# Miniprotein binders against Guanine nucleotide-releasing factor 2 (C3G), part 4

Target 1, 226 residues: Guanine nucleotide-releasing factor 2 (C3G), of Drosophila melanogaster (Fruit fly) (o77086r1339to1564)
Amino acid sequence: KSLEIAEQMTLLDAELFTKIEIPEVLLFAKDQCEEKSPNLNKFTEHFNKMSYWARSKILRLQDAKEREKHVNKFIKIMKHLRKMNNYNSYLALLSALDSGPIRRLEWQKGITEEVRSFCALIDSSSSFRAYRQALAETNPPCIPYIGLILQDLTFVHVGNQDYLSKGVINFSKRWQQYNIIDNMKRFKKCAYPFRRNERIIRFFDNFKDFMGEEEMWQISEKIKPR

## First folded at step 2 (miniprotein)

Design n1E1
Fold by ESMFold2-Fast, scan of step 2:
Structure n1E1 (fold): chain B 226 residues (1-226), chain A 99 residues (1-99)
Amino acid sequence: as target 1 above (226 residues)
Amino acid sequence: SDTIRKLLSAIYRLMNALLKVAKTGDPELKEEIKELAEKIEELAKELRKGNPEVARELLKELKEIAQELKEIAEGDSEVDKALREILKELLEIEKRLEN
């Protein structure tokens, strides 16, 4: 089941990722305008909804043993996602398990150690060296983490002018942008060979139930007071 | 016009090779790499102004820059292969300009 869930998550992620056009990510880096980047916004919103859905699912469980069962189920799903090179959903679920409201609750040592080992991949030290190395060694099909792509493009845009002088294009800036988006283009070339399950895909394509950040903290503090 | 577009494409690929060298290079070479990047941008700037008379001069400078990059990138097989392909295309452009 956990495998099938991971496969369906990956098919949906691949569909949304493939729809993103390069001009959308470049425009977003320039002006942060969501209206001009509709496919990019859908993909980014899906990442956030996935994370919040997972947090909500765990926090709504009344019984500690049931919470532990669900966390273990998410860990199984994450292992499948990592194996199939779906960094996007893998990191969305990791962001849920490593979120403040979830992390502060008392978990069995094994769970805490497993989550910490997953966090090594996205350690920000040396400009996300661990993640960048893993991605560089990954062969398609693959869904990369869009957040880092957007961060890199935004930093290139902010740190460099479009023109060196009036009418003179800054080719160095364009080259840096090219290298960032070239990796994205590389991963769009190959499709995942999974059988589609419309019921599961429809569920993830339209999340019906998750709580907001403030509510998550309130519930977390009721489960384990500060 | 066609020749200018091919030269701009070669410039773009030379800058790509330069950026790969910069990422894998020694910090001591950072200043030399920066100087080459500035020279490439200046040549591209002149070509973009629509001065086709400088196409032959630009081609000479691009070949020299590619050779300097090849020396800096010594030991990097992928960068060396890319520079060899760029140099080959620059030679083909030169042949067309001769006719």
Scores: ipSAE 0.000, ipTM 0.083, lowest interface PAE 19.7, mean pLDDT 73

Design n1F1
Fold by ESMFold2-Fast, scan of step 2:
Structure n1F1 (fold): chain B 226 residues (1-226), chain A 99 residues (1-99)
Amino acid sequence: as target 1 above (226 residues)
Amino acid sequence: SDTIEKLQLAINMLRYALSLVARTGDPELKEEIKLLAELIERLAKELRKGNPEVARELLKELKEIAQELKEIAEGDSEVDKALEEIQKELDEIEKRLEN
């Protein structure tokens, strides 16, 4: 069922998110070095694999009716993820459904309208105002979108000097970094009370056999030319 | 490790505040010390949930830095007030670690 799938996805996301060490996040914001941030890399890689897996699963279906059926299943999973405050997997699936190769295909009005309503949450026009407001109103347990956390830390790092002058530290920069990190820690402390299904977890933990961007576009264009 | 990282940040912030007092005489020192006091307060809440042995060692270092800062800032009433707030928070952390 879609609920059980969403719960297992969330347990895996929570496990991966909780393993992220604060030094990894700070080092990544400073130099973008993947070698020094293995748990962070595993978590972000999982987001990308989830998105690409969903796109590949839809595009491999030969029958338009089967594609519609699978998209509706993903939408149901997304509704459960949003309800349980798993923004990370919710956005991974949304990025798949709103990707160019998928979005350009012929979909029923109901599907198109629902995906559009989901996109309102991640509207970037006001520095992700809608998402930030939703997150601020969210009570743990919660898995936030790591991409925005990394973006915020990177902006704080590059937009502010370590020192205001020689020997004078910029405490404002470090206070901003501390607050971002403290919010991450707040979300890491609460556990989800779901029962593990190892079969489903192992499937998502070991994603294989998904298409690259170029292949996805080629197949999309074969389904709906131009 | 989480507690250790936050405590290292507090230690670094105190050392940098000490640098400000010793080298610049910056009038913004008051604002910087207020930020340090806030950080220490949040660390106290976290340390109550952490490893007491590691926390005790790091607390000793924080107290040493705070004492040096107070000695250098002697005679500045507003700096003294801010340092007293920091010392109060450090004392609370010590009491929590004893329980």
Scores: ipSAE 0.000, ipTM 0.100, lowest interface PAE 20.6, mean pLDDT 70

Design n1G1
Fold by ESMFold2-Fast, scan of step 2:
Structure n1G1 (fold): chain B 226 residues (1-226), chain A 99 residues (1-99)
Amino acid sequence: as target 1 above (226 residues)
Amino acid sequence: SDTIEKLQEAIRKLLKALLEVAKTGDPELKEEIKELAEKIEELAKELRKGNPEVARELLKELKEIAQELKEIAEGDSEVLSALYRIMNELLEIRKRLEN
């Protein structure tokens, strides 16, 4: 079951990712204007909704054993997502399991250790060296973490002038932007060969009944008082 | 006024990031950071008079300092995180100043 769920999540992520046009990403790095980057916003919004849905699903369970059962199911899904090179949903679920409201609850040692090992991938040490190395070694098909792409493009844009002097284009800045964009284009070319399950895809494409941040903390503290 | 307020906020955040990097204990780096901080404060003082050319000059200084700090703070995830937030704010300010 876990495999099929991971496959359907990946098909939806690939669909949303492929719709992102390169000009949206470049324009967002320059202006950060949400209205000019609709497909990019939809993709990042889906990441956030996935994370909040997973947190809500765990927090709504009254029985501690059922909570552990569901967390283990998410861990199994994450292992499949990682093997499929779907960093987007993998990191969305990881952000849920490593969120404050979830992390503070008492889990079995095995669960805590697995989540900690998953966090190594997104460790920001040395400018996300672990993630960058993993991505460089990844063969398509792949859905990368868009947040780091946006961060890199933003840094290149702010740190470099468009012109070295009147009428002289800064080719170095454009070359740096090109290299970042080229990786994104490379991953957009390859499709995942999975069979569609429209029921599962529709569920993930239309999230409902998830909690906000404040509600999550209230319920977390109700389960395990400070 | 809105642009000036955003720029003042960016300056405050950048100065905090500079002070964190200074904690590395490198005496030469501490002296450089002190000089940069003094320069930024002088330009920020002039910015309050509403001169857009001063605002553009200050934004250029902030950009150069932010990039330099990125290289120096390479091993510090907290400083890098703060710096990326500042870089994003500088993009908004640039948009307004470039007309």
Scores: ipSAE 0.000, ipTM 0.147, lowest interface PAE 19.1, mean pLDDT 75

Design n1H1
Fold by ESMFold2-Fast, scan of step 2:
Structure n1H1 (fold): chain B 226 residues (1-226), chain A 99 residues (1-99)
Amino acid sequence: as target 1 above (226 residues)
Amino acid sequence: SDTIEKLQEAIDKLEKALEEVAKTGDPELKEEIKELAEKIEELAKELRKGNPEVARELLKLLKLIAQRLKEIAEGDSEVDLALNMIRYELSLIERRLEN
């Protein structure tokens, strides 16, 4: 039941996202120090684990039809995540389906077309304009893609001096940081009205046993030789 | 997304942004872009092979090449954005190699 799975993934994402403290995000953008950003680290690690879990799940299947079946299950889950404005898990699963080891395999036209349509959202052209427009039109509750928030904060940090001259604070940089942070705070305030299924939540909170990148490419190349 | 795929997207964006600058006939800029692209492809290859030592050395080279490109392309907002994206992705890879 793809809807229930998407709802439980969203409840877990919301819990992890709301635990992130603003100072963690600012410190990470400045220093990239994981020790000072534990909740942020858990949230970003969850994104990566979700992506790698999905890739591994697909690649471990020996039968082509079973692989297609599982990809279609992920697509159904992604459609529900998109409707409930969970960009984080939506993009985690999309990053799996659009990963090199997965994308290079022979897929039926319908699957390829759907994945390509999803990729339009994360097109990096014009600094992720498509995603930024979608997010701007989104009403809470919402879980934004934390990677872009971190990237934006890093750009503001490295692209602007803290001081315009000796002793003069760069107020433009401070204002840009404030707007990014305020937007994040806005999304943290609204809760999803879903009922918890602890079995499903525990699964996603603790999933293990996924392949590394090297293993994924080796298996991909065995399925479809270069 | 795969960090390597994001790096390739950043390179593609950088090359496209620098296409207009390259029309000025700056051969040094063209060579630096070529070297950056080649080294990122090497990094992706070594990461897939699981060679962390070689990947660390390539990261050092990539940082130097990116800094050189930033100096040459000084003031170009599209190039600056693309280089900042590359810098961010390289920092994520460096963090993973430290673990």
Scores: ipSAE 0.000, ipTM 0.183, lowest interface PAE 17.0, mean pLDDT 71

Design n1R1
Fold by ESMFold2-Fast, scan of step 2:
Structure n1R1 (fold): chain B 226 residues (1-226), chain A 99 residues (1-99)
Amino acid sequence: as target 1 above (226 residues)
Amino acid sequence: SDTIELLQMAIDLLEEALERVAKTGDPELKREIKLLAEFIEELAKLLRKGNPEVARELLKELKEIAQELKEIAEGDSEVDKALEEIQKELDEIEKRLEN
């Protein structure tokens, strides 16, 4: 059941996101040090594992109809995630469906058009304008996208280095840092009212048996030779 | 603890400085002072949890921000005095964390 799966994914994302302490964010902006940002790293790792798990699940299926069925199931899960403002897992699954090994497999026109529609939200060519606007209009509860948080912290880090090296102050970058903190505090205050299913949560909290990138490309090319 | 009391005093002084700056109408300085207050609140939380290593790193950032604000606030004697007192309190906290 797609709805229940999306709800459980969101409860796990909320737990991981809520554990991120503001000092981890500030220190990561300053030095990009993973050892000083353990909860931020766990949240990032969970995003990556989710994406790779979804890719592996699709590629492991030997039957084309079963692959299409599972892709449609992921799309339904994504629609529920978007409705409940879980941008993080929504984009993790989108990352999987739009990955090279998956995208190169010719899908039914409807699937391709729907995935393309989802990609409009995260178009990076305009500094993620569409996503930033959606996030600004979003009322809690919400799980923001870790990828943009890390990108913005990297830009703040570069600005801080320029200041330290040249003694030049940049208020815009300091204000960006403050806005990241304010958004995180805003979204951490509200809990999702879903009933826990420990079996499903445990499954997503302990991903195993997913393929590496090289194995994914080999299997993709075996399914559809270039 | 004495350290937590010093942090609360620093927060109180920052709030007073923020009210003073709000009257002058400098929005950039107001935003920077607000950021400094956020850092001091997080430092207090870290000290209560017993994480001195992360607290030391945050303290360094607070000292850098306080110095930047003092340079920007040159000529505003009330804000200058508040930042001077905050710098003294941050130095005292640093000595206690080192020991």
Scores: ipSAE 0.006, ipTM 0.379, lowest interface PAE 9.3, mean pLDDT 77

Design n1R2
Fold by ESMFold2-Fast, scan of step 2:
Structure n1R2 (fold): chain B 226 residues (1-226), chain A 99 residues (1-99)
Amino acid sequence: as target 1 above (226 residues)
Amino acid sequence: SDTIRELQLAIDFLEEALELVAKTGDPELKELIKMLAELIEELAKRLRKGNPEVARELLKELKEIAQELKEIAEGDSEVDKALEEIQKELDEIEKRLEN
């Protein structure tokens, strides 16, 4: 079940990712205009919706044991996503489990340790060295992390290295932009040999009813007052 | 149409001008020129597909990149001239798309 869910998430991510065109990436680098970058925006929006959906799913559960069960289910899905090189959905779910409203709740030691180990991949030290090394060693098919793509594009747009000064290796903006484009081209032609399950794909392509940031914090505080 | 044929010829000229600028030997400049060439290729595809609105938006961004290249190449008169010709051709393409 977890495997099939991860496979369907990956098929949808691949579809959205491959629709992104090089001009959209370059236009976003210049002015961050969503109207000129529709496919890039849809891919980014999908990442955010996935993260917020997972947070809402966990926070809506009344019973602590049911919350733990669902977190373990998400961890199992994440392990499948990582194995199939879907960094985007893997990190979307990780961002949910490591979010403030979720992280502050009392979890069993094993859960806390697994989430912490997953966070090592996206550690920002040395310009996200761990993630960049993992990505460089990855053979297609692969779906890269949209967050780092947008961060690198934002660096080019801002025109100032100060924004990424927290352990970031100083790259030439021009070289960085070229590398983003080259990597996207390499992965854009990825093809996953999974059988489509339209019911699951439609769910993730159209899922609704997730909480906003404020509501998540309020519910988190009700579960564990502070 | 006559306009489409003229736009394709202008794009061909821009590709020749980009190759000339690339001969400067500056690796940073060469990478930017490569990106501009890819944007021009995408513009050509959009023109053939019959979506002039998207083509106009791409063209405006190409002009901004060409201006950035000119700023990087300051002090090289041959490169400056090539970039001015590129900007002139981009302006001509934009005018034709309005037709």
Scores: ipSAE 0.000, ipTM 0.133, lowest interface PAE 18.9, mean pLDDT 73

Design n1R3
Fold by ESMFold2-Fast, scan of step 2:
Structure n1R3 (fold): chain B 226 residues (1-226), chain A 99 residues (1-99)
Amino acid sequence: as target 1 above (226 residues)
Amino acid sequence: SDTIEKLQEAIDKLEKALEEVAKTGDPELKEEIKELAEKIEELAKELRKGNPELARMLLKLLKEIAQRLKEIAEGDSEVDRALELIQKFLDEIEKLLEN
């Protein structure tokens, strides 16, 4: 069932997200050092693995009707993830469905339209305004999107200086850091009330069963030649 | 993945190009380029860890760094030549990500 799968994905995301310590976030913004931000890195890896796992599940299916059924199953899972405020897994699956190897395949018009509507949330125009507004309106519990967290932290590191000029502190950089930290603390305070299902978690198998990007393109091109 | 490996190779070449540019500028320009080269080295280390999400964000930051170099190097013919080479490498990186 799609709901149970979404709930278990959310428990795994919540576990990793909650383990991220505020000092890791601050150190990553300052130094970009992955060794000093191990839980932040694990959360990032989890997003990527889930995305690649979903792509692989779809591309390995030989039958067009079965691929369509599985895409529809992922869409149902995504709808549940969105309702429970798990932006991270929602966007991991969206990145899978909107990936080049998958997007280029012929889908039923309804599927294409639904995926396109989901992409509106992560439209990068106006500095991801749609996503930021959705997040601001979200009540905990919530798991925010790791990609925007990393982007914001990296922009703080690269784009801003600690001092604007001799002895003048860059308050914009500190304010941005504070907002990231405050937002994370707010969402970490509330736990999801779901019960762990070890059978489903075992099915995910840490999302480790996936193909590399080149292999996905090769399989996509075999399914629908240029 | 083959694409990530080629992207890492392209960024390694870009790092070497920036190191060369740093050797030819005046003291003020040399300091700016040195700082940018150090940042690119840090970003390349993250890309080598095989994280596609970070790799795409790092590419965006790398383009911003190249733009800042153009602004700093305004009017220096030797640095302008190096920036043309850097731009060619950035174009190759973009093509690799498109594939």
Scores: ipSAE 0.000, ipTM 0.137, lowest interface PAE 17.2, mean pLDDT 71

Design n1R4
Fold by ESMFold2-Fast, scan of step 2:
Structure n1R4 (fold): chain B 226 residues (1-226), chain A 99 residues (1-99)
Amino acid sequence: as target 1 above (226 residues)
Amino acid sequence: SDTIEKLQEAIDKLEKALEEVAKTGDPELKEEIKELAEKIEELAKELRKGNPRVARLLLKFLKEIAQLLKEIAEGDSEVDKLLEMIQKLLDEIEKRLEN
């Protein structure tokens, strides 16, 4: 059922991603005003909730073998997400498995090695070169990682002026903006051909009752004292 | 292939026009001219590869930049005339890619 879960996650991600209008992305970069970027905010919120849900699901399990079994289920889901080019949910789950409260629990070598191999994709050395290369080679349908899109837009806005001096154009900033927007438009063109399962979609569309960061650390330390 | 030859001629004229802009004595334009030249070189490479998507994106970018530079130059210098020539050549390339 890991495949069906990954497919339904992808349908929901695609729906949220496709609703994002280009003006929302540009306006967020300029002012970071959530009220004027509702679809972008909803998509970003969904990424965070998916990550928090996965962490909470693992940490709430009392039995060590059940925790390991659930981590392996998440890994199987992640493999399916990667194959269908859903980088957003793939990285949401990876951020959960690589979070401090989870990572410190000393999983079996096989699990640790798989998670480490997944982290290679988002190695921030060379400005996420591995991810950027993978994305450039990816044909639609695809759901890109929202976090890097927001980071790039923020860096373009904050680090680069529209003009380098009075009357001098910042070509680099404008070219970066063009590329970000082009990728968004390109990946919105193609739909995923999966059949809907409303029970699974409603579950992921209505995340509730996940732990805050402090609570996650407290439970992690209770499971394995420092 | 005749249309490809005409596209290459337009690119060659674009590169020559950019070289003339580089001869201006305005130090503030030096960095912009260098960046514009690099993007025109990228446009030429994408056109030779037969990749219309990236070529169209580069054309839109170059047209926007040329218009901004023309607004800054404001109509009394040789730069303004060269930028008008660049705009015309970019329009010609765009029309050929659409066909």
Scores: ipSAE 0.000, ipTM 0.267, lowest interface PAE 12.9, mean pLDDT 74

Design n1R5
Fold by ESMFold2-Fast, scan of step 2:
Structure n1R5 (fold): chain B 226 residues (1-226), chain A 99 residues (1-99)
Amino acid sequence: as target 1 above (226 residues)
Amino acid sequence: SDTIEKLQEAIDKLEKALEEVAKTGDPELKEEILELAMKILELAKELRKGNPEVALELLEELFEIALELERIAEGDSEVDKALEEIQKELDEIEKRLEN
């Protein structure tokens, strides 16, 4: 059931997101060092694994109608994720459906139109304006897209020095960093009221059952030769 | 305002150029584009607040960064296109602030 699956995905995301310490985010933005940001890395790995897991589930199906049925199931899951403000899992699944190996296959027009409409939310051609607007209107609980948070922190760090002059603290830089971090903290204040389902969580199996990118392209090209 | 809207459009073009540079792995060009983008956002903010003296100071810094970026990005048509649009808007802002 798509709703139950979306709820369990959200519980897993929330668990990882909540463990992220603010100093990890700041340190990663500054030096990209994985050993100093272990919880952030686990959250990022989770995003990537879920994306690859979804692609693999679709590509392993032998029948075109079964592939279409499963894509529709993922679309239904995504609608539930968006409604419960889980942007992270929503974008992970969108990344899968809009990936090269999946996108190049022939889909019914309705499917391609829905995926295209989902992509509008994360269109980067206006500094992620659509996503930023949606996020500003979102009340906790929420799992935001960590990639944009890291990008924004990197912009603040690179564009501004810690000191305006010898011994004078750059309060503007500190203020900008604070505003970014405060939004993250705001979303963590309320827990999701969902009940854990061990059967569904075991089904996910940490999203570890996926094919590598090269294998996915090979299978895609077998399904629809160039 | 119209000017701020055009500056945001220029930033969007710089972000696209940054995405292309990220594919090639040129960290120097990426760093300069990020610095330029941050200063343009700060300029837009100060213009909204009505601080012409601060805006002129930021404009001076932006010209310095733009010159360095132009030097580093020699031959990159997407970056050159974005810089041309930015320079046009910065010139208009300077004229308004000086009057």
Scores: ipSAE 0.000, ipTM 0.095, lowest interface PAE 20.8, mean pLDDT 73

Design n1R6
Fold by ESMFold2-Fast, scan of step 2:
Structure n1R6 (fold): chain B 226 residues (1-226), chain A 99 residues (1-99)
Amino acid sequence: as target 1 above (226 residues)
Amino acid sequence: SDTIEKLQEAIDKLEKALEEVAKTGDPELKEEILELAEKIFELALELEKGNPEVARELLEELLEIAMELLEIAEGDSEVDKALEEIQKELDEIEKRLEN
């Protein structure tokens, strides 16, 4: 079941990712205009909704044993996502499991160790070097983490403009932008050969049942008081 | 200004190294060079702000990345030469900040 869920999440991610046009990404880095980046906005919103849905799903469970079962199921889904190179949904679920309201609750040692090992991939030390190396070695099909792509493009645009705009052609900025764009184009070409389950896809494409951050902390503190 | 000019020279050499690596297709070397470029830009910005303490921390990190790259680029003569020149320029900047 965990495998089928991961496959369906990946098919939806691939569909949303493929709809993103390169001009949308470049324009967002420059102008941050949501109106002219509709497909990009839908993809980033999906990442956030996935993360918050997972947090809400765990926190709504009243029984500790049921919470542990669901966390273990998310971990199994994440392992499948990682094997199929779906970094986007993998990181969305990881951000949920490593969120304050969830992380502070009592978990089995095995669960804590597994989540800690997953966090190694997104360690921000050396500008996400571990993730960048993993991505560079990845062949299509692949869904990269959009948040880092947008961060990189924004940094390249803003940072380089601030101190290489002395009338000099910014080759480094162009090179970095080309590499990011080329990787996106490469990953957009290949489709995942999974069987579609429309019921599961529709659920993830239309899910909306999640809590705000304040509510999550309140419920977390009720489960495990300070 | 002089320090920033040296950083721009380092960036120019890094761009040349990137072009050479693109021909060989070594993905690990390519990613490390891109990270080095990011950190050099960060260093240049902090130096313009007049924050020598932060600049020193970034410089130490840059020197470590440059050393790792020299290890990875072993046997790649044009890339090795470019990285050695960049490291020499970073060392000169370090001496200026220390003094």
Scores: ipSAE 0.000, ipTM 0.095, lowest interface PAE 19.8, mean pLDDT 72

Design n1R7
Fold by ESMFold2-Fast, scan of step 2:
Structure n1R7 (fold): chain B 226 residues (1-226), chain A 99 residues (1-99)
Amino acid sequence: as target 1 above (226 residues)
Amino acid sequence: SDTIRKLQEAILKLEMALLEVAKTGDPELKEEIKELAEKIEELAKELRKGNPEVARELLKELKEIAQELKEIAEGDSEVLKALEEIFKELLEIEKRLEN
């Protein structure tokens, strides 16, 4: 079941990722305008909804043993996602398990150790070196992490020393945009060979009924007072 | 206004194809590639200003530069593919400016 869920998550991620057109990425880098980048925005929203859904799923469980069972199910799904190079959903689920409201609850030692080992991939040290190295060594098919794509595009837009002048400097800025886009093109070329389960895909494509951050903290504190 | 947006999208695709050409790293092509890049940027600016006459003249110059690059790049399949994409986008921009 965990494998099938991971496969269906990956098919949906691949569909959303493949719909992102190169002009959307370039326009976002230039203007940061979500209206002109609808597929990029939908892919970003999907990541956030996945994370919030997983947190809500765990926090709504009344029984501690049921919470542990669900966390273990998410860990199994994450292991499958990592093996199939779906970094996006892998990191969405990791962001849920490593969120404050979830992390502070009492878990078995094995669960805590596994989550800590997963966090090494997204360590922000040296500008996400661990993740960037893993991605560079990855052969398609692959779904990269949307958060770092958006961060890199924002850096091109706002933080580049190349803003100080024109001509050759503008060309240099376009070289940086090219490298981001070339990586995206490379990963979009190969399709995942999984069979579709429309029931599971529809569920993930229509996330509803998840808690906001404030509600999550309140429920976490009720489960385990500080 | 929607026409201008579509023209800007075609310019972005043109810039992408240009960067594929530049990826070759051939120093003999550097001057022509820089001139092509500068004129593409100028074309984008004129489109934002709504100057179709100036844009049409720039398109003529871009076609001439692209054709010269294509002749110099003979025997490099990847560079030639990128130059064909550049011609395709230039034709799309020209079509939109005429219609």
Scores: ipSAE 0.000, ipTM 0.132, lowest interface PAE 17.7, mean pLDDT 73

